# VHH binders against q9y6x5, part 89

Target 1, 379 residues: q9y6x5
Amino acid sequence: LPPKLLLVSFDGFRADYLKNYEFPHLQNFIKEGVLVEHVKNVFITKTFPNHYSIVTGLYEESHGIVANSMYDAVTKKHFSDSNDKDPFWWNEAVPIWVTNQLQENRSSAAAMWPGTDVPIHDTISSYFMNYNSSVSFEERLNNITMWLNNSNPPVTFATLYWEEPDASGHKYGPEDKENMSRVLKKIDDLIGDLVQRLKMLGLWENLNVIITSDHGMTQCSQDRLINLDSCIDHSYYTLIDLSPVAAILPKINRTEVYNKLKNCSPHMNVYLKEDIPNRFYYQHNDRIQPIILVADEGWTIVLNESSQKLGDHGYDNSLPSMHPFLAAHGPAFHKGYKHSTINIVDIYPMMCHILGLKPHPNNGTFGHTKCLLVDQWCI

## First folded at step 3 (VHH)

Design k27 (framework vhh_7uia_1)
Fold by OpenDDE, second read of step 4:
Structure k27 (fold): chain B 379 residues (1-379), chain A 125 residues (1-125)
Amino acid sequence: as target 1 above (379 residues)
Amino acid sequence: QLQLVETGGGLVKPGGSLRLSCVVSGFTFSSYAMAWVRQAPGKELEWVSSISGSGGSTYYEDSVKGRFTISTDNAKNTLYLQMSSLKPEDTAVYYCARSDYERWYSGETPYFDLWGQGTQVTVSS
């Protein structure tokens, strides 16, 4: 039988939640598999970009999903979570579910992973659910496991996405122990449901499962706000993305806009596009706007009369609060092994290896994950 | 010309219903998220509900869940808030507001860049 892989994402699961809360189901999953304690994700640390980096192995500048909200000045198109169905945005890279189908004539399945309900390079996942936040985890899980079990050609790669604990992190803030305990317990229960379902169907022993996330969450406060309206008139620019990384499209001379913003707050760095730090790998794409603002950790960029979240993400990808984790189980993985850190782009070449796929050019390093795999030498 | 104009406010008894409308000019919903925000006398602005540009995602504050329904009519370029089972604590000026973008699962607390003039809703016996 061809190897099979299920990739599961719990949005906004900060790595240190594993240290600060109890996860009996997830810990059992880890005990029988592997854990990467910290995954350094890509800048900006947002949902769409990082999920696409996981499945392409590319930095955001390379795969073209550079934010949850984007604007293309040439075509005048906009991208958002409510407008993400145009292949134009996704076609700058080839995600693994497409590769899986095209290289091996296999099937892929997806339950609401970003980009999976869009034809990319004229290829869409053989099985997929249109995104709908109202659909329960159970229904998503039932569909994905049914496809893994009964499809022809066989589904060899599947994705499963869930919106928590991100939504709750935004609402309560990651430091709200009472509410987050409740939320994270629910997540652990869902992991229990996942494992139970796989065992019931006889998939558990032969299916490789990766449980990961796209980013963490940092605590925000009403006391840490950067109001752009105090620095620049809204008529001088178009806001493409707001916080904690604002994307600014000037309506007047770029230099004038820059000069009005550069000293707006000591807790915000202002970059011309060409001056964006190289370590972000966030420069070489036309979809990155001429000016970006990067708030310090825990600071929120706001416009006048903005509502506030108690938690947010998107900050510098070197911050531990932005980092997710990765756990995995299955025949490809060791049992009872823990690893300190990998880069999020390293997941792609690992998944390709597991599935026997030739990876497209990517920014990941396969060597970083060798210690997780039973068929590799640990260096 | 960008503009939001609210209508439909008024005086109702507890348990009554109202439907607010917001006519949009100068842009289309598809590239934005829309919201209702209210302000009671002496209180801060309170987010009530949001809807994605596509109309596929709706969000509500806990206090109005099950009672209020947000919707759009693209053909009429109008945002609606159907309010039922109204309570005295729902008394406020209700504003229609635009968010430039709806972030991935962040619709509960959006930012706003365009506001209407507001419409008064009073719930009293």
Scores: ipSAE 0.000, ipTM 0.257, lowest interface PAE 13.6, mean pLDDT 92
Fold by ESMFold2-Fast, scan of step 3:
Structure k27 (fold): chain B 379 residues (1-379), chain A 125 residues (1-125)
Amino acid sequence: as target 1 above (379 residues)
Amino acid sequence: QLQLVETGGGLVKPGGSLRLSCVVSGFTFSSYAMAWVRQAPGKELEWVSSISGSGGSTYYEDSVKGRFTISTDNAKNTLYLQMSSLKPEDTAVYYCARSDYERWYSGETPYFDLWGQGTQVTVSS
């Protein structure tokens, strides 16, 4: 049988939560596995884009999921910030579960990972759950472990997605120690449940498990708002995405819209598409709008209204507050090894290596993850 | 007439930079994937980089990742390859090529149906 891998995401798990809160179950997992302290995600630092980057190894401009809300100017299609099931949005890349199913007699299983309930290049995950936020972690785990043990062809790649601590990070902000302590303790208990379930089912010794996240979280405030309505009238543009990265589609001359926006706030950068910094790798896709606004960390772009969010993400990917971590355990991984930083696009070629899959061309560098793996030279 | 014309090659020292350009005529290149392919002296053709017709998807051979950038200017019908941190092993004739299909859907070897004449890049002290 080929090697098996379970990829787990806790949405919005900021890397420095590990140093500021206690995680006894996660620390036991790390003690006999590996920890990457920071994962540098892709820009824009949002859920759908980064989850798709993890499983494709591509920058957002390359895989086509460039935001949680998108507009394609060529086809005139709109993507909502829900899990949109139109394959059009997902077909600019081949995610690992599709490659896993097509390269050999193998199955994939998915509990709620973004894109897994969508047929991509006419291939949907062999086993999957339609996205439903009300489904418990325990039910997702029960389905994944059942499919890992009772499938033919065998499930060799499985994914499990959980919405916390992102939902609570937005509601309370990452600096609310009382509420975040409660939420993070519950997540640690879920990690304990995961490990216990795998041990009871005889999966633990032979399964590779990666626990990671898509982004971090930063503190927002009613004192840090950018009112876009003070800058420009609605008649001049169509708003595709708002905060903290606004996607502006001009209804008039692009230069006129740019000139109305460029000096509106000292806490927001305004870019014509061709002037977006190269380091973002956020330029070459029809779904990236002609003008992009990027708010400074902790600032919220609003339309003449207050914001209810006390935490947010989407900001510059160089910010440590936007970085998640990666922990892993299993036969492919060293025991008790800590690594400082990898890029989120590096996860894909590492996972392909573990599964014995030929990766599609990607933006990751396999060399960045070699020191994590027992079958690789660290130089 | 369908044509690809490469320019921008030359002699450069190790660690230097060059930008290659490929002007296309006779077709709309936003309808095709475009690629850079190189051939070092006495070696086989090696795929270097590809870009989708929309310009949204870019792909690189492992040895050039982080050093080379492929891009397009649709208004000028021009494909570019920005090369940085050049090494002696980057010495080759660089060809602009058009593909009817993307490399990631074609298996091991991409198929190219239209080629330029090539431009020589020499990295030497």
Scores: ipSAE 0.000, ipTM 0.097, lowest interface PAE 22.7, mean pLDDT 87

Design k28 (framework vhh_surovatamig_d1)
Fold by ESMFold2-Fast, scan of step 3:
Structure k28 (fold): chain B 379 residues (1-379), chain A 125 residues (1-125)
Amino acid sequence: as target 1 above (379 residues)
Amino acid sequence: EVQLVESGGGLVQPGGSLRLSCAASGFTFSSYAMSWVRQAPGKGLEWVATISQSGSETDYVDSVKGRFTISRDNAKKSLYLQMNSLRAEDTAVYYCARSDYERWYSGETPYFDLRGQGTLVTVSS
């Protein structure tokens, strides 16, 4: 029987939530599985980029989803809500579900993971749900478990995406204990429902399950705003992305735009593309704009306006507040093992190993995840 | 300075039509996806419709699909909601809202970082 894996993402689940709130169902999952306490994500620490890094093992400059809003300087295309299904944006990498379908006589299933409703290299997930935020976790779970049990060729890789706690993290901020406690308890109950559904259907003992997230969340404030209009007139540039990483396409000389921006705020770093720090791995792609502005943690870039956001992400990936966690359970994983840190790009080669797939060239290091796996020697 | 001002609400009979307008000021209107959200008496806030920055893409809650049309005029900095075949259940205060750009593109439920004062729509005989 081929190995099977279900990859679950709870968007915006900051690692430190595990220490500050109670998760009885998640703790029971971890007790018989593994926990990675911090996952160092890729820059920028946004939803689309990091979800695609998880399934490709690549930095954003390599897989091409460099932000949630993009402009491609070579083709003059805009990544907007109207063309997020254009394969052009996704074709710079090969996600694991495509590899699973092409290397093995196996199927993939997806409940709303970013990119799974797009034909990538002419291959779409065998079973998928078009993105619709109104669809309940229960309905997503029902479809995934149905496909895991009732497909030929068999579904061996399945994904499940859920929008919380990110939506509430933005609305209330991660430091609102009352509201975040309610939201996180609901997430824990959904994890309990997931485990019970898998047990009832006879899937639990033979299925590998990974629960992870794409990024964390940090507290924002009306007292921490950077007004871009006080730095530069909007007639000098086109704004591709705003906050907390602004992507600037100059309409005049690039050096003149840079000079107007570089000393505007002590809470924002301004980079010419070639001067972006190497540690970000955020430079070598036509979709990265000529000037990038990076706000300090908790600061919001605005256009002469207030912000209602009490929480945000997208900040420097070295910040612990931006880090998610990873928990896993199943026949491939040790029981009761805790690991400190991995890189988010390391998840892809680990998943390929579990499924018996040959990984495409990637930025992950299989050695970083070896200690999680029962079939690997770990020192 | 940054504000959204709704207008066009009123009393209408079941099966009737009404057009809501929203005037935006103090921000670059064309850079934001825009939404209409409503709050029925004694109920929570409900998202109704969203329109992309260029106006090329629209989305609606299932209960209003085929009856409501969202549109925008970026030159006039205005957002519109054409409401046809109105039902008693459409009775609510309607708010013009600026969508969270990140959540819009990430496929998350839209969060609204700026909202107007609202305009009351009452559907009754």
Scores: ipSAE 0.000, ipTM 0.282, lowest interface PAE 11.6, mean pLDDT 88

Design k3 (framework vhh_7zox_3)
Fold by OpenDDE, second read of step 4:
Structure k3 (fold): chain B 379 residues (1-379), chain A 124 residues (1-124)
Amino acid sequence: as target 1 above (379 residues)
Amino acid sequence: DVQLVESGGGLVQPGGSLRLSCVASGFTFSSYAMGWVRQAPGKGLEWVSDIYSGGSTGYADSVKGRFAISRDNAKNTLYLQMNRLKPEDTAVYYCARSDYERWYSGETPYFDLAGQGTQVTVSS
């Protein structure tokens, strides 16, 4: 039988939640598998970009999903959470579920993973759910496991997405121990449900399962606001994305716009596109706007409105608060092994290896994950 | 003026059926996710069902399999077909407009507009 892999994402699960809260189900999962304590994600540290990096192994500039909100100046198209189904945005890369279907006589399945309900390179996941936040985890899990068990050709790669603890992190802030404890307990219970379901169906021993996340969460405050309206008139630019990384499309001379913004706040870095730090790998794409504003950790860029969010993400990807974790279990993985850190783009070549797929060119390093795998030598 | 007007409520016996309607005006109905919430006596507001602009639907566990939400964009009307009604379904039902929420926010749609409500009573 071909190897099978289920990739699960709990949105906005900050890595250090594992240290600060109790996760009996997840800990059991880890005990019988592997843990990567910190995963360095890609800049910007937002949901759509990072989920696509996981399944492509590419930096955002390379796979073309550079933000949750994008604008293409040539086609005049817009991308957003409510407008994400145009293949135009996704076709700059080949996600692993497409590779899985094209390289082998196999099927892929998806429960609301970003991009899975869009035909990419004229290929859509054999089984998928249209995104609906009202659909329960149970229903998503039921569909995924049904497809894993009963599909022909067999489903060998599946994705499962859940919106928490991101939503709650935004609402309560990550430092709200009372509310976040409640939320994270629910997440652990869902993990318990997942494991139980897999065991009940006889999938547990043969299915490789990765549980990970796209980003963390940092504490925000009404006392840490950067108001752009205090620095520049709104008529001088179009805002493509706002906080904590603002994408600015000038309506006047770019230099003039830059000059008005460069000293707007000591807690915000302003970059011309060509001056964006190389370490971000966030420069070589037409969808990146001419000017980028990057707020410091915990600072919020606003207009004449105050944000009600007590937590946010999207900041510098070197910040620990932005980092998720990765746990895995199954025949491909060791048992009881913990690793300190990997890059989020390293997940893709690892998954390809597990599935026996030839990876597309990517930015991941397979060597970084060798110690997680039973068939590899750990250096 | 932006408004929602519910109708179709009434008194029914357990096991009976009702169909609620909600007519929207003053905004582009087709662009919004819409939903139903209810408030039983002595209880808080409870989410019942919603339907996104694209037609995707969701239901509370308590009504799943019994209720069906639908919309007619041409008529600016939201519907809730309620079958196999139970006494515990007794409540004032409100039509509500919600923001569309996707992954990246992760938040459950919140309602920024509601009608006056229509009373549904399920009793023997």
Scores: ipSAE 0.008, ipTM 0.265, lowest interface PAE 10.3, mean pLDDT 93
Fold by ESMFold2-Fast, scan of step 3:
Structure k3 (fold): chain B 379 residues (1-379), chain A 124 residues (1-124)
Amino acid sequence: as target 1 above (379 residues)
Amino acid sequence: DVQLVESGGGLVQPGGSLRLSCVASGFTFSSYAMGWVRQAPGKGLEWVSDIYSGGSTGYADSVKGRFAISRDNAKNTLYLQMNRLKPEDTAVYYCARSDYERWYSGETPYFDLAGQGTQVTVSS
């Protein structure tokens, strides 16, 4: 039988939560599997961009999902909702479920992973759920396990997405130990439910399971605001995205807009598109705007208003607070192995190897993950 | 113990055909990309062909249209069908377990395990 893989994401699960809170179920999973302590995500460190990087192995400038809010200067299209279903936005890359369905006669299944309810290159996940945040983790898990057991052609790649701890991280901030402890305990209980369900259905011993996340979370404050209205008047630009990375489309001369912004705050870097640091790999796409503002960690860009967010993400991807982790268990993975760091784009070629798929060209390096795998030489 | 054992080489006249086989043991053959690399007398190693675990194939420009790589995962065996052989195909042919190239880097194919080789001589 072909190898099977379930990819699970808990949105906004900052890597160091593992050191600061108790996760008995996740620790049992790791004890019998592998842990990557830090995953260096792509810039910008936001949900839609990083979830698409996991399944394509590409930097955002290459896969085209460059933010949660986007404007394409060539076609004049707007990506205004985080759940925009226009295939145009997703067609600059080929995600792994499409490759899985097209290279071999195999099926894919999806519970809410970004992009899986959209036909991409005329191919939609064989089984999927339309995105709805109100659907419980249990219902998502029940559908995924049903499809893994009752599909022809067989489901060999399945995904499951959950919105926490990101939603609570925004509401309470990661430094609120009392509230975050409650949220993270509930997540650990969900991991326990996942493992128990797979064992009861006879799937556990032969299924590869990856548990990961797209980004971390940092503490924000009403004392750390950058008021963009004190820098520049609304009539000079169109705002495409606001915080912590502002995407500015000038209505007047770009140089004039840049000059009004460049010295406005000591807690914000202002870049002309061509001056964006090469290390971000965030320049070569029409959806990246002519001027980008990057707030320092914990600072929020606002328009003459207070912010309700006590936590946020989107900041510089070199910041440890922005990094998630990766844990995995199954026949492809060693038991009890800990690894320090991989890049988030490395997950895609590793998953292709596990599934026996030829990866599309990508920015990942298979060698970075080979020590996690039992069938690879690592000395 | 991990092994790759090649067979099927020999002496053949120009325009002839040979089929090389490679039997793998000691690892999960079906999970690896596999390939063939050759070394002509007095020259360095030259990549000939590879096949991914899922069946996708690649070929060096010098052998395209003449050679065909295939695998039988049930038998842990890799094959190279060599047609319309030329004197310049004379080399020791090595079966190799492939590691994935870095994508977008332009790096050459990497092999982390090779067999003992089988001699192919094309001469009139």
Scores: ipSAE 0.000, ipTM 0.174, lowest interface PAE 19.1, mean pLDDT 88

Design k4 (framework vhh_7zox_3)
Fold by OpenDDE, second read of step 4:
Structure k4 (fold): chain B 379 residues (1-379), chain A 124 residues (1-124)
Amino acid sequence: as target 1 above (379 residues)
Amino acid sequence: DVQLVESGGGLVQPGGSLRLSCVASGFTFSSYAMGWVRQAPGKGLEWVSDISSGGDTGYADSVKGRFAISRDNAKNTLYLQMNRLKPEDTAVYYCARSDYERWYSGETPYFDLAGQGTQVTVSS
């Protein structure tokens, strides 16, 4: 039987939540599998870009999903969470569920993972749910597990996405121990439900399961605001994305716009596109705007509008607060093994290996995950 | 042919000692960092110790103060002196050649060649 893999994402699950809160179900999952304590995600540390990096192994500049909000100057198209179904945005890369279907006689399934309800390279997941935040985790899980068990061709790769603890992190801030404890408990219970469901269906021993996230969460405050209107008139530029990484499309001379912004705040770095630090791998794409603003951790870029978020993400991907974790269980993985750190793009070649797929060119390093796998030398 | 051959493993009681040896052939031994890794049943490979070509040594926290790595370049031989052995030290021990160019996170050594391994069992 071909190997099977279920990839699960809990949006905005900061890595250090594992150290600061109790997760009896997740810890049990880890004890029987592997843990990567910190996953360095891609810049910017937003939902759509990082989820697509997980399934492509590419930096954002390479797969073309460079933000949750994008603008293409040539086609004049816009991308947003409410407008994400145009294949134009996704076709700069090939996600693993497409590869899985095109290589071998296999099917893929998806429950609301970003990009899975869009035909990419004229291929859509054999089974998928249209994104709907109102659909319960249980329903998503039931569909995924049904497809894993009863599909022909067999579903060998499946994705499952859940919006917490991200939504709550935004609402309460990650430092709200009372509310976040409640939220994280619910997440752990969902993990318990997942494991129980798999066991009930006889999938647990044979299914590889990865539980991960796309980014963390940092605490924001009304006392840490950067008001762009104080630095530049909004008539001089178009705002493509706002906080904590603003994408600026100048309406006047780029240099003039840059000069008006470069000293706007000591808590914000301003980059011309060509001067974006190499470590971000966020330069070589036309969808990246001519100027980007990067707020310091915990600072919020605003216009003359008040922010309602007490937590946010999207900051420098070197910040620990932006890092998620990865846990995994199944025949491909060791039991009771912990690893310190991998890059989020490393997940793709690992998954390809597990599934027996030939990976597309990617930025991941398979060697970084070898220690997690029973069939590999890890050093 | 490039080869590493381990020896010296065996059964020992807790608190006992073993000395592992590794003979290298087919490459310039003195030019490479060398190390030991181990694998316990059901677990991944664990770095134990390494020694640079210059003789600098490193140890995993789990073995620090108990194990000592050394090398004899004239004999193309790597050694691991293991003292105060514990049941937790039970594993297959591998001699490995290190390539420092491929370090990850600045702390994890990369080994590009390993021997067949030698079994170390610590049991009462």
Scores: ipSAE 0.000, ipTM 0.297, lowest interface PAE 14.9, mean pLDDT 93
Fold by ESMFold2-Fast, scan of step 3:
Structure k4 (fold): chain B 379 residues (1-379), chain A 124 residues (1-124)
Amino acid sequence: as target 1 above (379 residues)
Amino acid sequence: DVQLVESGGGLVQPGGSLRLSCVASGFTFSSYAMGWVRQAPGKGLEWVSDISSGGDTGYADSVKGRFAISRDNAKNTLYLQMNRLKPEDTAVYYCARSDYERWYSGETPYFDLAGQGTQVTVSS
């Protein structure tokens, strides 16, 4: 029988939550599996970009989902929410579920992972749920496990996405121990439900399960605001994305707009597109705007108004607060192994190896994940 | 049609109490997180409190220990018990439903406002 993989994401699960809170169910999962303590995500450290990087192994400039809010100057199209199902935005890469369906006589299943309800290169996940955040974790899990057990051709790749702890991280901030403790306990209970369900259905011993996330979370404050209106008049530019990475499309001379912005705040870096640091891998795409503003950790860019967010992400990907973790269990993985760090783009070639798929060209390095796998030699 | 109808506001002296109610219709109330947001004169919207579909509660630091949120799913009603009221609590209070359809991004508005609000005035 072909190998099977379930990829689970808890949005906004900051790596150091594992050190500051107790996770009895996740700890039991890790005890008989592997843990990668930090995953260095891609810039910008936002939901859609990083979820697509996990399943393509590509930097954002290469896969084309460069922000949660995007603009294409040629087509005049705007991408601004989770209900955007236009394949145009997703067609610059081939995600693993498409490869799984096209290279092998196999099916894919998806519960809400970004992009899975969109036909990409004329291929949609064999089984999927249209995005709707009001659908419970239990219903998503029920559908995924049903499809894993009752499909022909067999489902060999399945994804499960959950919006927490990101939603609560934004609302309370990661430093609110009382509220975050409650939220994270609920997530640990959901992990317990997941493991129990897989055991009851006879899937647990033969299924590879990866639990990961797209980014972390940092504390914000009303005392750390950058008012963009104090720097430049709205008549000079079109705003494509605001905070903490602002995407600026000039209506007049680009150099004049840049000069008005560059000294506006000591807590914000202002880049012309060609001057964006190479380490970000955030230059080679038409959806990246001519001027990008990057706020310092914990600072929020606003337009002459307050912000209700007590937590946010999108900041520099070198910041540990922006890093998620990765835990895995199953026949492909060692038991009781702990690894320090991988890049988020490394997950894709590892998953292709587990499933026996030939990866599309990607930015990941298979060597970085070899020590996690039982069939690989590790130095 | 989604409708949220707030009531229970009024004039009260500092140190007093009020209980706000919100009757929901047009959607499956028990499936949604619900909350209260307020707008003081000349200020923006401020989140006050919320309650998940499972009953988990959260509070803004400014009201923690003084306000209590609760829900009655059988009556499709959300409540806010406000104790030890201060002049700074003077605002229009809105009952809000969480807009789950646009939750992927932290830049998405946290709550839909579907009511007229109820005025709370704390003065001595």
Scores: ipSAE 0.006, ipTM 0.254, lowest interface PAE 10.1, mean pLDDT 88

